# VH-VL binders against Stromal cell-derived factor 2-like protein (SDF2): the designs that were tried, part 1

Every score and structure here is a prediction.

Target 1, 181 residues: Stromal cell-derived factor 2-like protein (SDF2), of Arabidopsis thaliana (Mouse-ear cress) (q93ze8)
Amino acid sequence: VEITYGSAIKLMHEKTKFRLHSHDVPYGSGSGQQSVTGFPGVVDSNSYWIVKPVPGTTEKQGDAVKSGATIRLQHMKTRKWLHSHLHASPISGNLEVSCFGDDTNSDTGDHWKLIIEGSGKTWKQDQRVRLQHIDTSGYLHSHDKKYQRIAGGQQEVCGIREKKADNIWLAAEGVYLPLNE
Structure headers, positions and changes below count from the first letter of each chain, unless a header shows other numbers; antibody chains are not in Kabat numbers.
F is the ipSAE of ESMFold2-Fast. E and O are both the ipSAE of ESMFold2, at different seeds. Each is the mean of both directions, binder to target and target to binder. V2 is 0.75 times the mean of E and O plus 0.25 times the DockQ between their complexes.
[cut] stands for letters that were removed.
Atom coordinates printed by the task and the answers are left out, and those that the model quotes come from them; centres of patches stay.

## First folded at step 1 (VH-VL)

Design a10 (framework fv_acimtamig)
Fold by ESMFold2-Fast, scan of step 1:
Structure a10 (fold): chain C 181 residues (1-181), chain A 119 residues (1-119), chain B 106 residues (1-106)
Amino acid sequence: as target 1 above (181 residues)
Amino acid sequence: QVQLVQSGAEVKKPGESLKVSCKASGYTFTSYYMHWVRQAPGQGLEWMGIINPSSGSTSYAQKFQGRVTMTRDTSTSTVYMELSSLRSEDTAVYYCAREGDWELLFDYWGQGTLVTVSS
Amino acid sequence: SYVLTQPSSVSVAPGQTATISCGGHNIGSKSVHWYQQRPGQSPVLVIYQDSKRPSGIPERFSGSNSGNTATLTISGTQAMDEADYYCQAWDSSTYVFGGGTKLTVL
């Protein structure tokens, strides 16, 4: 199934099988922005992300997402954007990944390049992809390091500048909008 | 091999501005963050800020916010640190230092630039 | 503002073990790095990620980090180890150094 603009998806980290998750809880130290973690459960209402284009493009709801496209991911429940910046992640000291803004407030720190592994031209469900943050060049990353104080054992999500096996994600569960003809 | 070569020592008067350079070689310049750290005579190390040489994005320590500016030139693999409104308390050795891979540490340091601020 | 606390000085006889502490609230949940600075020289990374040694650093340097204290240990201390030692950690949006410890090998 095609992942189209406007679809709400869950992103599963390939190596850990945890889903990209956020809720209305800020990081406990420095930045104070809404935290982003890996969540082990499949039935989690806080793991849906709406696929949106960068403002000013001609992409429409239902259009396919092309390999190499710059996209934004909006957290469905809190309306904030998947975001990164030059701040340290709490456990590993890598780049912090957070949620920022709202429906009317978004900046370039919300921009991610979709990199499809292999020769695929458009994003499909269960396809191996990387998400590279435009401003920092960090890849969306997770690993088997858990927060006990801010997320009750949920895994750290961060950005790293090196391509590694732990940067691979799949679009798993979701509400997929039909592809435009 | 990795080398960070800084500009030479400077003597400044209070109220002037400082601009120190740090030329990197021996690695892909845009793949590693660069930091600036200073050390007043007989004192400890003090972090000033970080720059991403690929994007030019910066983050500064609260104490220096509004006085410090970090920039880079990718064509010469050089980072710059500018500090304005100098005071005698800004007398220090200023270091550039490379962030190690992705670990928020300083794996290679420049030789340091001594800046003396005196009337 | 996160603070790392080090003793100002530590003295040790040649060949004995020196220990330098770095205290910080819940520092065991952070990665701690250690730098050696000899007089008139740039700092040199001697321990990273709590306990790992960079290439070229002697095995007599080791580190640990748990609870509220990180420790740099130098076994068989030599005159060449006389230097200031700094611990370093991050606290979300900043990089924090300890105040430094002057190691004297008597």
Scores: ipSAE 0.006, ipTM 0.474, lowest interface PAE 16.1, mean pLDDT 86

Design a12 (framework fv_acimtamig)
Fold by ESMFold2-Fast, scan of step 1:
Structure a12 (fold): chain C 181 residues (1-181), chain A 121 residues (1-121), chain B 106 residues (1-106)
Amino acid sequence: as target 1 above (181 residues)
Amino acid sequence: QVQLVQSGAEVKKPGESLKVSCKASGYTFTDYYMHWVRQAPGQGLEWMGIINPSGGDTSYAQKFQGRVTMTRDTSTSTVYMELSSLRSEDTAVYYCARGYDDSSGYPLDYWGQGTLVTVSS
Amino acid sequence: SYVLTQPSSVSVAPGQTATISCGGHNIGSKSVHWYQQRPGQSPVLVIYEDNKRPSGIPERFSGSNSGNTATLTISGTQAMDEADYYCQVWDSSTLVFGGGTKLTVL
């Protein structure tokens, strides 16, 4: 199944099987922006991200997302953008990943390059991908480091500049918009 | 058994600096945030700030910005809070408290015994 | 600055239900935690994330949080429950406490 602009997807971390998650709770350190974590459950309404183009491109709802495209991921429930910057992540001290802005407020810290592993031309469900933050060159990353005292144990999501097995993600569950003709 | 043990009571003069320690044991020091909270006599709880023992990054309440500094020493599992330019209004019991994760809004599950600081001329 | 409002005092008879309110704008969108403090003692977490109890806290302690008001409920109130109670939220970049409520059991 093709992932098109406008689709709401869940991103699953390949190695840990946790989904990219956010809710309206900010980091207590670093930027103080809305936190982003890895969530172990499949049934989680806070793990949907809408695939959006960067402003000023000609991409439309229903268009395929090409390998190497620069995209934005909007958290469906809070309308904020997946974001990174030069603040330290809470557990590992890597690059902080947060949610920023709203439907009308977005900056270059919301821009991610889609890197499809292998020979794929466009983004498909269950395909191995990396998301590289444009401004910092950090890859969206997660690992077994858990925030403490959360039921189920939510995992740290951060950015690292090294290309590792721990920064592979798959588009798993979602509400997929049909591909344009 | 989780314990937070703070340094002993202090008597200070206006204009001096205060430095309180909080030694953690019974858990992995770098896995939890540490907060500092004070309470003036007969008053409520007032948050001063937070430190990440892993990265050393801090965030302070606006009221204390420029006067407070929080640091940690991972080799001794100890957090420090330093408050400068003391005034009589800084007379309070100062607590360190362990915070869960930031995504849960920082419930403070373990507290130090408190350090009484008296600022008088 | 975000403000949490609590009544200064609440009185209940032994065995009756005590309720302590915590008012804040859109507080229902935040996680509320509650602390019990006896004179000369450190605060003790009695409810976290609106309605969850830490190990060792009796089932007679419960919480709720909706709209503009969070509530701590103590059923079958006992003399040992006499204390100051504080609500707490995280707002943006600041941890905010309510002003505290003195519970008297008589």
Scores: ipSAE 0.000, ipTM 0.525, lowest interface PAE 12.6, mean pLDDT 88

Design a2 (framework fv_acimtamig)
Fold by ESMFold2-Fast, scan of step 1:
Structure a2 (fold): chain C 181 residues (1-181), chain A 122 residues (1-122), chain B 106 residues (1-106)
Amino acid sequence: as target 1 above (181 residues)
Amino acid sequence: QVQLVQSGAEVKKPGESLKVSCKASGYTFTDYYMHWVRQAPGQGLEWMGIINPSGGSTSYAQKFQGRVTMTRDTSTSTVYMELSSLRSEDTAVYYCARGGYYDSSGYYFDYWGQGTLVTVSS
Amino acid sequence: SYVLTQPSSVSVAPGQTATISCGGHNIGSKNVHWYQQRPGQSPVLVIYQDSKRPSGIPERFSGSNSGNTATLTISGTQAMDEADYYCQAWDSSTVVFGGGTKLTVL
């Protein structure tokens, strides 16, 4: 199944099987922006991300997302954008990944390059991909480092500038918009 | 062969500005963060800030916010650190250091410049 | 602000084991890196990510990190190991260094 602009997807970290997650609780460190974590389990309502183009492009809802496209991911429940910057992530001290803005406020720190592993022209469900942050060049990354028990055992999500096995993600569950012809 | 080569020692008066350079070679300049760390005579290491050579984005330690500016020139693979409103307490050896965040472990410094001694005296 | 505490000095006889502590609240949840600085020289990374050695660092250097204390251990200490040692961690938005420990081998 094609991932199209407008689709709401869950991103699963290949190695850990945790889903990319956010909620309306800010980091206690770094930017103080809304936190982004890895969450175990399929039933999490806070793991849906809407695939959006960057502002000013000709991409329409229902268009396929091409390999190498620059995209934004909007957290469905809070309307904020997957974001990164030079602040440190809380556990590992790598690039912080947060949620920023709203439906009318977005900046270049919300821009991610879709990199499809292997051959492939467009993004498909269950395909191995990397998301590289445009401004920092950091890859969306996760690992077995977990927050304290009070954070529910959720895993750190951060950015690193090296291509590793730990920055492979798959589009798993979702509400997929039909492909335009 | 990775090298970080810094500009030479400087003597400054209080109130002046300092600009130290750090020229990188032996690797892709834009692939690694660069940090600045200083050390006052007989004292420990103090972090000043970080620059991303690719985009030019910076983050500074709170103590230096408003006085420090970090820049880079990708054509010469050089990072600069400028510190204004110098005081005698700014007398220190200033180091550039490459952030080797090759994994999810955070910032550690795998290569250091030779250091630049800056003396601030009246 | 987060603080890392090191002893100011440690003395050992040649061939004995030196241990240098780095104390910090819940430091075991952070990655700790260690630097060696000989007089008149730049710091050199000797341990990263709690326990890993860079290429060229002798196997007598080892590290650990748990609870509230990270430790640098130098077994079979040699005269060439005389130096200042600094621990380092990342906390929130800043790099934090310990105050440094002077290792004397005599």
Scores: ipSAE 0.005, ipTM 0.476, lowest interface PAE 16.1, mean pLDDT 86

Design a3 (framework fv_acimtamig; at its last look DockQ between E and O 0.83; V2 from the best seeds 0.00; counts 0 for: pae O 11.3 > 2)
Fold by ESMFold2, look of step 2:
Structure a3 (fold): chain C 181 residues (1-181), chain A 120 residues (1-120), chain B 106 residues (1-106)
Amino acid sequence: as target 1 above (181 residues)
Amino acid sequence: QVQLVQSGAEVKKPGESLKVSCKASGYTFTNYYMHWVRQAPGQGLEWMGIINPSGGYTSYAQKFQGRVTMTRDTSTSTVYMELSSLRSEDTAVYYCARDLYSSGWYEDYWGQGTLVTVSS
Amino acid sequence: SYVLTQPSSVSVAPGQTATISCGGHNIGSKSVHWYQQRPGQSPVLVIYYDSDRPSGIPERFSGSNSGNTATLTISGTQAMDEADYYCQVWDSSSDVFGGGTKLTVL
């Protein structure tokens, strides 16, 4: 039930139930980097994210993720890192959230602080959390604003510096690696 | 060749406002953030804020929040910094400085500086 | 909020090695950048990401960062290296500069 480094998880937006999603479609504006959206379906191979520590730390696969830890999230299928910067998001003009880099290229724009709501000390499945981007201070955020599609419409995902109900995420489905002794 | 050319020196009185321009050339203007940093006479570097020329998003140092406004004109590749309600302690050289596109948060190229003197 | 501390001055003889420190709480977990500013001139980036040199910066400039101290090292110091040197990090949503160190050669 605990989220460990190396686990592959889906992150569900609490209010809308959409899962954090990415694929090889770049933004048409802003950075031009790989787009990150909220996806409505539960069955989606493009909504798995691997929990990774920041390079140069002592955390290893199977370790619990502590409240306040700085982490990276790697998109399982494309191997790019969840990323943010000061580019404007396409719909709301907030902080753009993208995927960038690869297995061997990662920078501080990939670093997110895990904030567990309530008194929990380690990250567990179905726990309410926020992810705050280190470089911009933006919280990972989504809302009912969709990209203009008729069916299967995907939600904008962006960064917002204010705490709001729409920055709450849950670790939902996934392959949860066993906790180390 | 990356080049940042700033507007000329100004003399201002307390209570007035200043507006410094920074014209960029030699790169794609909207792909790089721009910092503003000032330096009072004989003092160190003080960060004022950053603008993303793509879309115009800004972030200001808390000390200047409410007094500073950064804007851009993409048709002329120019960033502007406006500081209102000037005080004598705002006497400084004001620099624009380019940041890398997607990360780094450091200033790789600097303008020549604009001396602003605030005195009665 | 986050503070970087530098010595006010460092003095070295020509040809010797200059070491300029930049102190900060857990600075080893941050990326440290260094700027040279000669009198009357704009700052120039000399080291970024702790130890990388921009194109055109001599190999005698090097950097390190661990624990609570980052260090700029100038080997074979020349009279032209006489300048102010600033360390800098990005902390949360803010750029933070050290107070600067005046390097005097003789």
Scores: ipSAE 0.006, ipTM 0.532, lowest interface PAE 11.1, mean pLDDT 88
Fold by ESMFold2-Fast, scan of step 1:
Structure a3 (fold): chain C 181 residues (1-181), chain A 120 residues (1-120), chain B 106 residues (1-106)
Amino acid sequence: as target 1 above (181 residues)
Amino acid sequence: QVQLVQSGAEVKKPGESLKVSCKASGYTFTNYYMHWVRQAPGQGLEWMGIINPSGGYTSYAQKFQGRVTMTRDTSTSTVYMELSSLRSEDTAVYYCARDLYSSGWYEDYWGQGTLVTVSS
Amino acid sequence: SYVLTQPSSVSVAPGQTATISCGGHNIGSKSVHWYQQRPGQSPVLVIYYDSDRPSGIPERFSGSNSGNTATLTISGTQAMDEADYYCQVWDSSSDVFGGGTKLTVL
């Protein structure tokens, strides 16, 4: 199944099986922006992300997302964008990953390059991918380091500049918008 | 062999602007962040900001926000630091220093420094 | 803003152990790095990640970090170790340096 612009997806971290999650609780350290974590449950209303193009492009709802495309991921429940910047992440001291902005406010810190592993030309469900943050060069990353204060039992999500097994994600559950012809 | 070679010493007047260069060699320029750190005579190290040479994204210390601009030229593996509206308090040795952020946000190699004297 | 405090100076006789402290609130939760700066020279990284030595740094240099204090230890101190020493952490979005400690070997 194709993942198209406008689809709402859950991103599962391949190694840990946790889903990319956000809630309206800000980080107590770093930027004070809305936190992003790994959540262990498959049933979670806070793990849906809407696939959006960068503003000013020709991409429209239902278009396939090509390998190497620069995209934005909007948190469905809070309308904020998956974001990174040159701030230390709370546990590991890597790059902070947060949620920023709203439906009318977005900046270059919301831009991620989709890297499809293997020979695929367009993004498909259950396909191994990396998301590389444009501004920082950091890969969306998670590991078995858990929050105790902010989100007990949830895992740190951060950015790291090295390609590792811990940078691999899959689009898992979702509401998939039909592919345009 | 990692080398960071900076431009030569400068004498400036208050109100002028400064542009220091730092040419990198011996490694892949776009794989490491670059910091700028200054040191006033007889004083300690003061961080000014950081640049990602890959995309040119920058983050500056609040004290210098609005006066400092960091840029890079990937064709020459060179980073630049511009500081405007110079004051006598900006007299310092200015250093560029390399960082691989995934290794803990520290300066592993430093340039030789550029002495800038601001006097009337 | 986060603050690192170091003693302004430390004196030690040749062959003795020098210790340089770096105080910071809950600094043990951060990674501490140490730099040596000789007069007229650029800083040189001597310890990173609290206790790791870069290639070429003598085994006499060691580090620790716990609670509210990080420590740089130089055993069998030599005249060549005379320098200013700076501790450093990354706090949130900013690089933070200690004020520096002048080590004198008398």
Scores: ipSAE 0.501, ipTM 0.838, lowest interface PAE 2.6, mean pLDDT 91
Fold by ESMFold2 at other seeds, look of step 2:
Structure a3 (fold): chain C 181 residues (1-181), chain A 120 residues (1-120), chain B 106 residues (1-106)
Amino acid sequence: as target 1 above (181 residues)
Amino acid sequence: QVQLVQSGAEVKKPGESLKVSCKASGYTFTNYYMHWVRQAPGQGLEWMGIINPSGGYTSYAQKFQGRVTMTRDTSTSTVYMELSSLRSEDTAVYYCARDLYSSGWYEDYWGQGTLVTVSS
Amino acid sequence: SYVLTQPSSVSVAPGQTATISCGGHNIGSKSVHWYQQRPGQSPVLVIYYDSDRPSGIPERFSGSNSGNTATLTISGTQAMDEADYYCQVWDSSSDVFGGGTKLTVL
């Protein structure tokens, strides 16, 4: 199943099986922006991310997402963009990953390069990918470091500039818009 | 009134270390990243690196990796840049410059500059 | 290592329009910022995000960015505009400046 622009997907961390999650709760440190974590449950309305192109490009809803494309990921429920910067992440002190902006406010801190592992040309469900933040060069990363006081034992999500096994993600559950092929 | 006030001019010898301070005022220190940029006599601007004063996380230009260290003291709202193993080519004016990361990677306010002369 | 290319100098008469180019591969997909540096002074931001002006910058300063070229335009150029001008982008993990353009107002 091809991942297309406009699809709403869950991103599963390959090693821990936690899904990328956000909700209307800001970080208590760092930027103070909306928190992004790994969530252990499969049934979670706060784990959906809408795949969007960057402004000013020709990609349209239903187009396949090519390897190496720069994309944005919009949190479905809060409408904020997956974002990163040089603020320290709360547990490991790595690059903070947050949600920022709204439907009409987006900046280059919301831009991620899709890197498909292996020889794939377009992004498909259950394919191993990395998301590299354009501004910081950090790869979207998670690990077995959990917040103590968050219900469900949610994991830290951060950015790390080195390629590691812990920055591999899969498009898992979702509502996939049909391919315009 | 945003102000970035840097330490005074210095004369150094080759092999010594340089440490420039940049004291911030007129804004919330931890909300803004700080760049360091230098300018050799008659030359253009050369980026050295960036620090997040909130957590102390840094990123350095490859040319300076291993020679530069950026630190901060949040209690005094001050950023420091240290450059070790100085050479005559390190003679330059050193600037600190503020950046709001969430608004995107430019230097909106600059310090007055610190002239550092490296001579034997 | 991303490279920005500027002309070394531009000369204009007072009241003319000055244009300063900043070349880079696919620079139109980046956000370009411009700085003015008068002799003996620190740089000052004059344009950010391709075309936005900070408070206090005259309307005669404008910017554009498309394809492989960004441009700073100064209409009605005045003697006080004589300075060095630098373009800048953030690329991947580093801040990149152009080599600078000396604007001379005769």
Scores: ipSAE 0.006, ipTM 0.527, lowest interface PAE 11.3, mean pLDDT 88
ESMFold2 (binder alone), look of step 2: mean pLDDT 93; pTM 0.948

Design a4 (framework fv_acimtamig)
Fold by ESMFold2-Fast, scan of step 1:
Structure a4 (fold): chain C 181 residues (1-181), chain A 121 residues (1-121), chain B 106 residues (1-106)
Amino acid sequence: as target 1 above (181 residues)
Amino acid sequence: QVQLVQSGAEVKKPGESLKVSCKASGYTFTSYYMHWVRQAPGQGLEWMGIINPSGDSTSYAQKFQGRVTMTRDTSTSTVYMELSSLRSEDTAVYYCARESYDILTGYLDYWGQGTLVTVSS
Amino acid sequence: SYVLTQPSSVSVAPGQTATISCGGHNIGSYSVHWYQQRPGQSPVLVIYEDSKRPSGIPERFSGSNSGNTATLTISGTQAMDEADYYCQVWDSYTVVFGGGTKLTVL
């Protein structure tokens, strides 16, 4: 199934099977922005992300997301954008990944390039993809390095500039909007 | 060298308010969360809440919500814990404690010396 | 509300191994920290993130955490190890402490 703009999706880390997660707990010693982690459970209301275009484009709800498109991912519960910047991630010392802004506030640190592995032209459910942060060139990354402040053994999510197996994500569960004709 | 130095012992009457200070030194004050934990005589450790010295955001244990206020003064590297409507059950040693570098790792690496507060009529 | 259960007291002979348990539902999915408190003194961190030791804590202190029980182990127990020991986890936005265990070295 096609993933279109306006769809709410869960992003599953291929290697660990953890889902991209956020809630209203900020990084205390870094940017102070909302933290982003990997969550081990499938049933998690804090793991939905709305696929949005970059402002000023002609993309509309229901349009397919093309390979190589620059997109934004909005955390459904808190309305903040998946974000990265020049702060060290807490466990590994890579690039911090956070949530920033709101429905009216977004900046270039919210822009991610969708890279579909293989020859696919548009984003589909269960395809192997990478998300590369435009401003830092870091790939959205997770690994088996756990925070445990929040119950469940949640994993670090960070950005790294090297392509690795740990950079692969799949759009898993979601509410998918039908394709425009 | 990290140090947390708390204000001195206090004796209070029921119904009064308490304000304890904790002065930090030896590190960047705004880079670490600070917790308040109390301990009644012969009892265990009881968490009261947390403050972010950078943004002045707070979160309190439900038991103390409505009675506790945590604040900070960045110019003096000091955090404060104020507890109102004191009861005899609030007699305790009150500790400030610094959280590890990132809030997601969450251990309390340095503790103040404690402030004994006695609430009696 | 999440609850951590510790035995109220543990006794051990000098030089023997002391084990202090911390029980919690699915506690193996949490990160457990341990604090030592001697009478009249502030708590001191002795183990963090299940099994890691802060600088200055002797190697005879170790920790583990799996299933429903976390354990603090003190090998070759010495008189100076007499103290109350508290386990701690985070449950969402709150810090949860165990009730504490008084360790007595015979």
Scores: ipSAE 0.006, ipTM 0.514, lowest interface PAE 10.5, mean pLDDT 87

Design a5 (framework fv_acimtamig)
Fold by ESMFold2-Fast, scan of step 1:
Structure a5 (fold): chain C 181 residues (1-181), chain A 121 residues (1-121), chain B 106 residues (1-106)
Amino acid sequence: as target 1 above (181 residues)
Amino acid sequence: QVQLVQSGAEVKKPGESLKVSCKASGYTFTGYYMHWVRQAPGQGLEWMGIINPSGGSTSYAQKFQGRVTMTRDTSTSTVYMELSSLRSEDTAVYYCARGPYDFWSGYYDYWGQGTLVTVSS
Amino acid sequence: SYVLTQPSSVSVAPGQTATISCGGHNIGSKSVHWYQQRPGQSPVLVIYDDSDRPSGIPERFSGSNSGNTATLTISGTQAMDEADYYCQAWDSSTAVFGGGTKLTVL
């Protein structure tokens, strides 16, 4: 199944099998912005992210997402954008990944390059991908370091500038919009 | 290519101090932790401590607290480990090892060649 | 003080599967890393974060970690795999190594 602009997807970290999650819980350090974590449960209403283009492009709802495209991911429940910046993440001290803005407020810190592993031209369900943050060059990353005090077993999500196996994500469950002709 | 090059072998007397260097190349020096691990002849690996080259912060194993000091020089991409009040039991190969910027669970992906230190009267 | 327990030695014939255990209380809640050390050489990372292989490490090396035991498995063991193997984990702010296992092939 093709992943198109406007689709709401769950991103699963390949190594840990945790899903990219956010909730209305701010970081206690760094930016103080809404936190982003890895959630261990398969069923989670706070793990849906809407695939959006960068403003000013010709992409429209239902268009396929091409390899190398610059995209934004909007958290469905809170309407905030997956974001990164030069603040330290709470556990590892890598690049902080947060949620920022709303439907009318978005900046370049919300821009991610989709990197598809292998020879595929467009993004498909269960395909191995990386998300590289444009401003910092950091890859969306997770590991088995857990928030013991705050989120009961939820894992840290951060950005690292090194390309490695822990940067691989798959689009797993979702509400997929039909592909345009 | 990532390389960690350590200073050469040393022979010391009990009560003296040891200072081993580890010069890093092939990566961003301040992007990774540096650990020190030693190994007595025929024995296993023993963690001594960690330094963050970015800020210079350190944490030492309890056994070495008060005797060990770790420092770095960012202009030469070099870390140092100094061990004081040497005893014959400190005879060992001393390794520097690179770890990811990670507070909770660090592994060591590149190791120096080791520095043999012999402490004898 | 947290302790990781390994068997002192394991022997296998060439081509057989070797398993090396690393025991620790509730070790399954920690990340476990494995190092190979051949005589006269520096340790080499062979498995990190329980089951991940660094670039250049053969697929015959695998790891697992659950409950009170982490395991390094080497399938189709070769003479070149003869070495000491060490497990390592973090307990709070301190790194802990197992005592090491000497793998003999033959």
Scores: ipSAE 0.000, ipTM 0.446, lowest interface PAE 18.3, mean pLDDT 86

